# Designs tried in a protein design chat: VHH binders against UDP-D-glucose 4,6-dehydratase (TGDS). Part 1

Every score and structure here is a prediction.

Target 1, 355 residues: UDP-D-glucose 4,6-dehydratase (TGDS), of Bos taurus (Bovine) (a6qlw2)
Amino acid sequence: MSVAGRAESLGPPDSFAKRVLVTGGAGFIASHMIVSLVEDYPNYMIINLDKLDYCASLKNLETISNKQNYKFIQGDICDSHFVKLLFETEKIDIVLHFAAQTHVDLSFVRAFEFTYVNVYGTHVLVSAAHEARVEKFIYVSTDEVYGGSLDKEFDESSPKQPTNPYASSKAAAECFVQSYWEQYKFPVVITRSSNVYGPHQYPEKVIPKFISLLQHNRKCCIHGTGLQTRNFLYATDVVEAFLTVLKKGKPGEIYNIGTNFEMSVLQLAKELIQLIKETNSESEMENWVDYVDDRPTNDMRYPMKSEKIHGLGWRPKVPWKEGIKKTIEWYRENFHNWKNAEKALEPFPVQPPFV
Structure headers, positions and changes below count from the first letter of each chain, unless a header shows other numbers; antibody chains aren't numbered by Kabat.
ipSAE, averaged over its two directions, is called F for ESMFold2-Fast, E for ESMFold2 and O for OpenDDE. V2 adds 0.75 times the mean of E and O to 0.25 times the DockQ between the complexes of E and O.
Where letters were taken out, [cut] stands.
Atom coordinates printed by the task and the answers are left out, and those that the model quotes come from them; centres of patches stay.

## First folded at step 1 (VHH)

Design f06
Fold by ESMFold2, look of step 2:
Structure f06 (fold): chain B 355 residues (1-355), chain A 121 residues (1-121)
Amino acid sequence: as target 1 above (355 residues)
Amino acid sequence: QVQLVESGGGLVQPGGSLRLSCAASGFTFDDYAMNWVRQPPGKGLEWVSGISWSGGSTTYADSVEGRFTIIRDNDKKMVYLQMTSLKTEDTAVYYCAKGYSPKTIYLRDYEGQGTQVTVSS
């Protein structure tokens, strides 16, 4: 466990009130969570576990990397021997499990890798956490487990009907996490989030991809008509939701974390063109859009009710105009936050050769 | 300050049995995994066995698996190593250590004098 980590020695734990394991902490959402925890809870030890895949960057943690209450461990949640030793040597009180393979388009060509990481990796982690008597285990899931709908809004009691391999793997992982509550009353909580945007997001997702394409003088590539819509939630709002669930969430419960803000892919492209290319001309904006064939599946909407978490006192606070301006500014300065970031600008879908 | 006191060693014939004990104080015992490590004559430290803080998971070096059993008693703050089918190669000073840190065994992971086990005919 001394591989590439910043901490080579296991010191006494008597200086910290709680020890929090965050998996996938060099990634998008989890890095914002770690920064918030390290800065606002100096009496908590925050342990970042990440294997540093292509979407991850330790630059996301740069501002807090030298803090005494922060530790990075490089490792793979799929290594059951490593994970068991980790829980035996660290006094982990709380687990925030963000680590996953998350790219929907990639999940159609690497489906078994998603099953391995998202399902097997989650099962390894929750089993070790249960044996270690962890006091809270928060599993970060997605609204995509519900499947798309034009007619009905999903609450937490709605059945899971996933329509792609990524969403299927998250739904299956939820079943393993839920089984530890049902069998042992192990204190798990599941969250299901709308799409999140903001700094640190690897630019393969629609918002950072369109921003990055336009900032590199390239067209936004729209799948199909672009009439599909998504709800977009700013990164700091979702961190506040996780903190609310950590403090007030009930064991065994599921919490939707959603927003009423909704935008079609085409509307998003037009707004980003207007903001980045500084034009109001519809004719000029049409020159910045290109169309490609639709995906194998492309859900139209993921409408969610979030009344359970509203009852805990959380609601989104960052208006779209503020959040998107901060996001555009960040990518102008930080496109090279990841190695090979330019690969994210290639269009999808592309069928891989079978050889 | 961490205190670990090993006992139960001695001279034993090949094939014999011993039970080692480790009394722990100066830290919250229930919060740590515990390990046994050993130092054979003229050699460096070698990890032997580990047990999770709950006692629900145990691990063993290949050379001792099936012959040694690690046990803990959190109420008494004790770790034990039940040794059977002893071989001359098991001759060493045995130490208990809190936590698992095989790359850093030479740090403050162990505090005691150890207990000598000598297997000789």
Scores: ipSAE 0.000, ipTM 0.105, lowest interface PAE 21.9, mean pLDDT 83
Fold by OpenDDE, look of step 5:
Structure f06 (fold): chain B 355 residues (1-355), chain A 121 residues (1-121)
Amino acid sequence: as target 1 above (355 residues)
Amino acid sequence: QVQLVESGGGLVQPGGSLRLSCAASGFTFDDYAMNWVRQPPGKGLEWVSGISWSGGSTTYADSVEGRFTIIRDNDKKMVYLQMTSLKTEDTAVYYCAKGYSPKTIYLRDYEGQGTQVTVSS
């Protein structure tokens, strides 16, 4: 019985104009992306793929969970068989790849897990996407791939010089993604964003951790001197950047997504203490800060140029004062959205570098 | 304006061979993968073959694997489809289409008139 190769009709399989796979959608940034896509693009089917790790919460998606153009699939991008089947069944047109291990402190202890998830998982995904004839593949990277700089601003042509296992894994994954462009002209786009803050973030990162600590009458734990600076973007601005790249980003291109707003960890702690504890007293502020050992490697800053994405018409819009207040308010009510959120508030043990 | 002009089609007996040509203009040819698609009578459009921008990678539909060969000349801005061992089921209008990958075809990207291939005893 000759298996007549079913000529797959290139027609849309259903009433939706596009099918968009978002990986890591039960996470932080990706959940905002999914909510935005589902609400603003009712003619798109949004497929959320997430393995539901410790930092994931379906509560982040509660507002759209019953929408007709939204589908959740639990799965692991490192499962090559599953991923292949997913692409075969779901007829994906666009991929937004957010799924990653992202906690830098954890990456020092579980470096191989980061390599496995971020590099191998990404490779599996981009390969499957290529085979499935995806029309656009957006890989979400980080400014940390550039490494640290005190004075030089990084542009998209700057070499990758990661200084930690997380950044290294993200950088390595970029190489695999980019290789599909170089070899096949597969339509990949890479984004490199500054630090993102806002609702829905598991409280292990500096901003949600400090907020949550203070709201629980605990002290902020500052690594080292706290003089290291980060650029902070509000979650909705970053989503707008991704939407801009989705619409206008050129295949094979990299886009920095940065902001001129820069703040030291120490200054961040002070501002959060002021806002949450309603004090302007420096002496009182000091009571809410503890200093702990620094990370094995801690970059001082990640200055990044974003003129390229500005050229596409994107700029950050949400002022720090507005975004941080909204964030603080959200965590007062939503800290318990994660079953293990309290564990995130514990100091991360600085393990000596494996020699 | 993007132009894709297909040629080389005709009537051939089963087991015969044809070579299709596509002349591309109006875009940066070497930035795109090129594909062949076909529309059999009474059927929808189906993908046949694709070639990467550099020509380093080629892919084929299962139905034509081993019989068809896609090649490109970036200097001439040409893409070709060598068809051998033709079958009656290969009867279709063949179109050249640009894409970002050998397997990626945008429905909007085939603007040519196509070339008719008829395989009939």
Scores: ipSAE 0.000, ipTM 0.237, lowest interface PAE 15.4, mean pLDDT 90

Design s07
Fold by ESMFold2, look of step 5:
Structure s07 (fold): chain B 355 residues (1-355), chain A 124 residues (1-124)
Amino acid sequence: as target 1 above (355 residues)
Amino acid sequence: DVQLVESGGGLVQPGGSLRLSCAASGSTFSSYAVGWFRQAPGKEREFIGAISGSGGSTYYAVSEKGRFTISRDNSKNTLYLQMNSLRPEDTAVYYCATDYEGKIWYSSTSYDYWGQGTLVTVSS
């Protein structure tokens, strides 16, 4: 008999209504998804699978780490024997596949690692999920699979034309996932999102990188002209989109998760300098910007139409002003959540010099 | 709190010029950056440009290609948007806006105080 004042924990694992595998759960977007699932679905067991690479941090999950409906498993989706055993033992009903290598600059210097993780790892995972008769498999892809455009907006029927190894690996992984729908009617859903920003993002990506550089009194390094634009979604808005797709998404379908909010890299730098250095002086802003050589490929825009997911009832809710201010404040306290965070501040991924 | 009133809109022919004004109330005007936006029928509000509180810095959307000039006269609590070489695509309702912190934002959703707008129609 329990003392009356204690909160009752959820029952044993076999009493959970669903068991959900989230790959890459110690990462950026997936950690927000796990926190939301654990808190909002106490009758679901949420299984976090992560190999804990340099972008991951278990600190992203501290608020729910002691919950009875949460379980962490360290492992690599590229280990096909491990993945097969995982599906045999954990009785997984739903897969949310976030695990990926995601940094575009790194993909030009480590291209085969991106193929291995993003393509081979996804293929291992979807094959095992199909054999285990998982009831729903959501693959998290990217708007970058469409390739860049100055004037054309992409809907979900638009052809994939990736322009860098990261985008190519995601496009190839989509093909493997879709083949299980085409051949077996395995219930897959693909999402393609705009760039996401917010707490928990490893600071190698442009928004957290510029924030962290400025907070450490260093200049924003702009690749090329800085006129390339991106659409940015706040982390909690994208979690709501994944929940909408989980509940209402149809098997075999692709859903763009986008926003009309668009900003060039140069505009972003100028706003962040104003916010963090508290100046609108043109000469002082100039002191906080450096231009460096462009990347091998640097798409100008990734414009998307998101009418399919709007039809499911989702729209972004967090205004940019609110989201960016929360993000700036989060990095003041949390830059050191990753062991080697300072390495993320270099203009390109660090590699050994050669003579 | 802050009240903004746009004026100067009207009908102009392609290639013409038009000067819009934004009159503001309140002593805090000189410390506040102000943005100019436009909204074409059926479209979202689009950033045109902004000017710092002192008038020392101006910012423009890349698409304007130097056709538009923003200025301010803090002694009159007034901003101006000079528009030259007008095109039919410039037809829109034009707004001035500021936020309660007086910052410059590219996103329209980041501004707290808006005028009612002034209609500019460019046609023959």
Scores: ipSAE 0.028, ipTM 0.560, lowest interface PAE 8.0, mean pLDDT 85
Fold by OpenDDE, look of step 5:
Structure s07 (fold): chain B 355 residues (1-355), chain A 124 residues (1-124)
Amino acid sequence: as target 1 above (355 residues)
Amino acid sequence: DVQLVESGGGLVQPGGSLRLSCAASGSTFSSYAVGWFRQAPGKEREFIGAISGSGGSTYYAVSEKGRFTISRDNSKNTLYLQMNSLRPEDTAVYYCATDYEGKIWYSSTSYDYWGQGTLVTVSS
């Protein structure tokens, strides 16, 4: 009597209107994106792909971890076989590509890893997405692809002139993504954002690092003079920008996501010291700052024009004073979300550029 | 002007197979990617797949992957669509298409040259 194994009836066809793949979703910006998508689009299946590198934390997604329209998949975008299988099985409609090595200082030391992950990985992903006939592919790039400028504001037509290995890898990846539009009219959109700050960021970047150092009664380490300036966007504003691009962004187009808020690293340190140490004394503030050698290449500023995305109806909303306070408060409670967060607080050794 | 002529359509039973051909005019066939589309009654024209000029790369719609195979013989200026495991829902007019630049597109509106189409009917 041959026990005919009951073919488990494949459950009702996936009732979701769209399936969205978000790469790097256990990271910083992407985790905010996923949370927003899961909460605001219950009819979308959100698939988080992350390899769970040192800067990733599933705690960033704790609020939505049990939602029915959320799925986590651990995997590497550089694994072409895995990526292919993923697209075959998950029937992806939309891709938001956040996964990248992003630490500029590390890129000077591990440049080939950045090339491999950011360029080769992106190429694997966009290729697979193209084969799977994805409806929209959003590549998340950076303002650093423009290189530094003191006076000129960069628009989306400005040439890419990256000055560090991270920016170079991101720029190179853009070329691959854009080539799929040019060759196949594959619906790609590229975003170039200013610096993003907020909760969920691994404390290796300037804002979370300074916050965490100060909260642990350590000094801020300023590279060089600290006169270099950056534009800072709060994480929720950037997520809204991505949502805007997702809805209204035109295939084949690039969108700068910038802000008029600009601050030097030195000013940033001072403000954080004031907020965290509750002092207005300049002399006291100096006690919380150390100066270290500068990066091999350090751009002074990245001024961008954002009129294009403004035309889609997006503008930054969160004031610095509000966003930074929320950020500081979050790190008081969540610094240990990463197993190796303390390691991030160590000064990054400036290795001489490999001539 | 590139002329495309589809052939091989007909009546087939469910589960059956059919091979369509698309004959292209001109000496530059190998330089152009060519795509297959289909249009069912009352539905929009949908992308099936495409093949690069050299034949080295093929692209398929997710829904058709594994059942349909696209190939080309540049010596004969001919494109092929092998269809296996045919279903009633595959009933449509099938078209081959190419654009002026020989690029591959998912959107039917991006193609400049079309054949007249060949009717495939899958019916028990």
Scores: ipSAE 0.000, ipTM 0.214, lowest interface PAE 15.9, mean pLDDT 90

## First folded at step 5 (VHH; from s07 with S27R S57N G102D S107T)

Design j2
Fold by ESMFold2, look of step 9:
Structure j2 (fold): chain B 355 residues (1-355), chain A 124 residues (1-124)
Amino acid sequence: as target 1 above (355 residues)
Amino acid sequence: DVQLVESGGGLVQPGGSLRLSCAASGRTFSSYAVGWFRQAPGKEREFIGAISGSGGNTYYAVSEKGRFTISRDNSKNTLYLQMNSLRPEDTAVYYCATDYEDKIWYTSTSYDYWGQGTLVTVSS
């Protein structure tokens, strides 16, 4: 019925229970997280903040780009005025902070950029989130903050001893995030994950780079001996860990998100050659590998004890053979997910720190 | 130099268990990592898992996690592989290997010293 009096319509009710900011959401890991949140939490508004650098792609989000509970905002976490306005206008309840510069070899060449993005950008973000009374702030860190070991597994009480500028910037950012818990009891949670692999990873990183090189009939370039090892965790296992921490993580705590699966760079190349070139011959594998000695290498391992997150009910469940097969298939169809993807296959320029 | 001797292989039924041993001599056992590999007939050697010299770190192929357990007794210079829930696909010769470094490798070409192997047969 029409009302002729002084009645004014109320604006639409708020249709969302929570508003979640995901920084770096057009990137690798965070895009998988956004897709999962948008699909599994239709009553939450998921806000993707990304500056869209060369390693990001909005194609990572195509399957959910038309959903009512998804919003993309282009912006830079290092712009403090923009970040303050963002928190004032979007009424954010939860922050998942993935945005970072992550390429370890670049961190030896462009070290100040890593400090600016990873440390200053994180400090801007956590300060604004605290002022806006955000109810949970999850900082995504790395196992590399521990500094590596040959015979010791790290638990969350182990001291940080980073050994490269990337790891140092992440460790420093953790200090700023943790200080808001210590000083204000601002509800932060820190996660430290093993290296992650899977679809959406920009192919400058070793796994997608080797896959893409081999799929383009080029050799894998091994820096040094290739005997350095890393732990690799599949992207969907990591997303399940972040969902577990989102639901059950305790404020002020740090959670290792790890796997016992470990592989050297040379072993990785040999397995990828076998899978992509379909050979079991060690002599043919030699034909697909070149060795170069043109940059620093890191032989340390980062084995982690993950009992805290296991106690929350999470364990990795995707076997390597299944995860790597899905990853290989994805790059066969999606190499051009990024503009100028071919540039990722070029050798990385190395400037020794002392030259 | 070093000698590695595997033992404990044999015939088992599907679903059964076996414990393999790897006895080491020649150098301080606690100073180096040791890995387990297997080789099925007509196939290449496959990584199973490895353990650090101190025994503090263990690493497993993803496919074998939860079924196989690696341990070591440095006072007896012996490495163990406990295998549970065995399947016909586990039929292979099982090897322990090292390169005398406290490092873990996944490829057989990275290891210099190998035992002669012990045969495990799981009936189909």
Scores: ipSAE 0.000, ipTM 0.100, lowest interface PAE 22.1, mean pLDDT 83
Fold by OpenDDE, look of step 8:
Structure j2 (fold): chain B 355 residues (1-355), chain A 124 residues (1-124)
Amino acid sequence: as target 1 above (355 residues)
Amino acid sequence: DVQLVESGGGLVQPGGSLRLSCAASGRTFSSYAVGWFRQAPGKEREFIGAISGSGGNTYYAVSEKGRFTISRDNSKNTLYLQMNSLRPEDTAVYYCATDYEDKIWYTSTSYDYWGQGTLVTVSS
């Protein structure tokens, strides 16, 4: 049994008011969070933990890479020894847990990997955080844990009914996180957000994928009919929500982070085609769309109530028209920030679910 | 390419002290973090401690806290490990490792360059 040695910092007394661990910080939403924290909270030390998977890019953090109150550590949350050593050494006060496998299509093919990373990894992390007696642990979940609904809006008390392996893994991880509150009154907070869009997202998700395809004069690939709808939040609004929860969120509570803005995948494709190809012709738009086989399970809607977080003073601010234009502009220049970005543009093969 | 050369190992009695050195060459020494590891026979390589490029941040394994001290002299391109109150269980090959950036790594596989190691034997 490799006695993975515990490490402790013996440096000068920490002059920082708080030390914040952000996992998955080289990813999409977490990178925005880190940038915001580093820029707006100079008295906080921000520790970025990321294993640098295929969807991660340190370019997302280039603007703050040399800041004194920022530290990057490469590591895997599934390495229990590493995680333990990290907490012993870095004297972490707050944890924001973003690190996860998130690609739903991939979850059908590599379901066990999602379980391992999202459930086991989260369990390792929350356990270590508890032992280290952190003052707040925020677990970033998804609206997909509620499952699909056509008519019912989900609130924080609604049962979890995930319909895909990704959502299932996120839901299971919630159970572990929540158990620490129930058993130990460990100060955990769970967030459930709608779909997020904006700069820094690996182009495998619908918005960055469509943008990138069109910018490379390729067609948008729509799964099934494209009538499924999603609620889209701009990245900066979501960061503000996390900051709100960080400041005002109550331990043991769940907060939905949603928006009333809803759009079908088909409508999304049309709007992006209009913006990028500068056409209003329906006939021309059809030339930029291909239909492919649907996912094994594809929920039509994720309607969600967000009154609870509104009560904390948060609301989305960035209009769709503004956010999407900024996003389109960013990808024109930054598509190649990932080594294998072109691979993300390929159609995902529909493989039978590994039962 | 960065080269690391450990020295200072040898035989020491229990309760004794030893100072190891790691000489670095090839790049600006102050531009990267350096760490100490050890590996006993039949055991995995374990983290001892590390120091940032500037020397402003030091990290230690909890098991070694208070007994071992890491320091560096950037003007001499040298890393040091002061070991006090040595025990038989401290018998191992000691390695220095470096990353090209001012980053701290806790896992051995994350470091880019390694020295050949120096043997420390603690025995009566």
Scores: ipSAE 0.000, ipTM 0.232, lowest interface PAE 15.3, mean pLDDT 90
Fold by ESMFold2, look of step 6:
Structure j2 (fold): chain B 355 residues (1-355), chain A 124 residues (1-124)
Amino acid sequence: as target 1 above (355 residues)
Amino acid sequence: DVQLVESGGGLVQPGGSLRLSCAASGRTFSSYAVGWFRQAPGKEREFIGAISGSGGNTYYAVSEKGRFTISRDNSKNTLYLQMNSLRPEDTAVYYCATDYEDKIWYTSTSYDYWGQGTLVTVSS
């Protein structure tokens, strides 16, 4: 039995208009997607599949855990027998595949684990979905597959040039997913997202890590000069992008989901110090920053164009000031959303990927 | 119309074996899948395994790897759970369940009809 609340008063399994599998649903982005689907699509059955690793928390889903159209299944996408049984029994119409290992620093230490989960697991899943005649399969990839650039923005036709094992595993998984379109016209769609921030993010990533460090009166750790930049997209904006792709995405296509909002790691630290420590003093801000040696792989930027998804009617709507304030408040109240959240503040196993 | 009755529970020593039965009535037994679940004191119901209406497909929880066998005799309207190599952790109330469809579900909330359960105790 699942830890999430059981569905109450559900009718027979075939009473729902669609049955949607969301892999990695106890994670960051996918939990926001599940909450939105469950609340906004009461005639769809939403099936959350997660193996519950250290970044996952069923608390992310507590507000909808008792809803009639929600179901949690604990399982591993790398278990081909389990995945086959899942598709045979749950009658899945749509797959949203978020499950992945995503920690870039860990991918340099445990590269084979990333290959196993991200490549093999995705291949198991898309193969089973194809055999079950799923009507839509959305693979959630990353802008990091393009590699870094100082000068050019990437569109969906740009070649993949990944620079770390995480990005390489995502790029390889894209190749397997795309091959099912090319060979069988299996209706896959690939999305490539900018970095996302918001509630539910395990605080090993730069934004929640800096927030959590500062809220615990500790310094932000800047790798190198801190001039590397990232594009940050608020969680509810990315959920709207996935909903847009679900409704209007063309089979076989790739969609960038990005934002023009871009910030260096150093500027991010300064803004968080200002907001959390309530200071405008530059000398006080410098007391909250430590500099450490740069990493071997530290891409400067991941710029991308999102004109294809803009043509579907989606644009980011949440201003940075609004999104970051909500995020700061969430971590103030929810730092212990994960059992061992304190480990995210440690420098070695929970360091941000490139910041 | 809910008529599933488990039997065969009892006391058994670690390493022993036990065969549970689930007698079904009310609808054509061969037309629907049946699952086995268990519930230890203070715990949620836990999936053990399930079998299709024809008996052609069986599925097991990974935690029960190789120790349990589900079978059915459609001429007797009876489902069986053979449990071998029993351990103290297997102590629980064991249930059979169905939604009267030939579909297999992992979660207890997907099943509408339950037996009353039979207690299995594994102790020295």
Scores: ipSAE 0.000, ipTM 0.107, lowest interface PAE 22.4, mean pLDDT 83

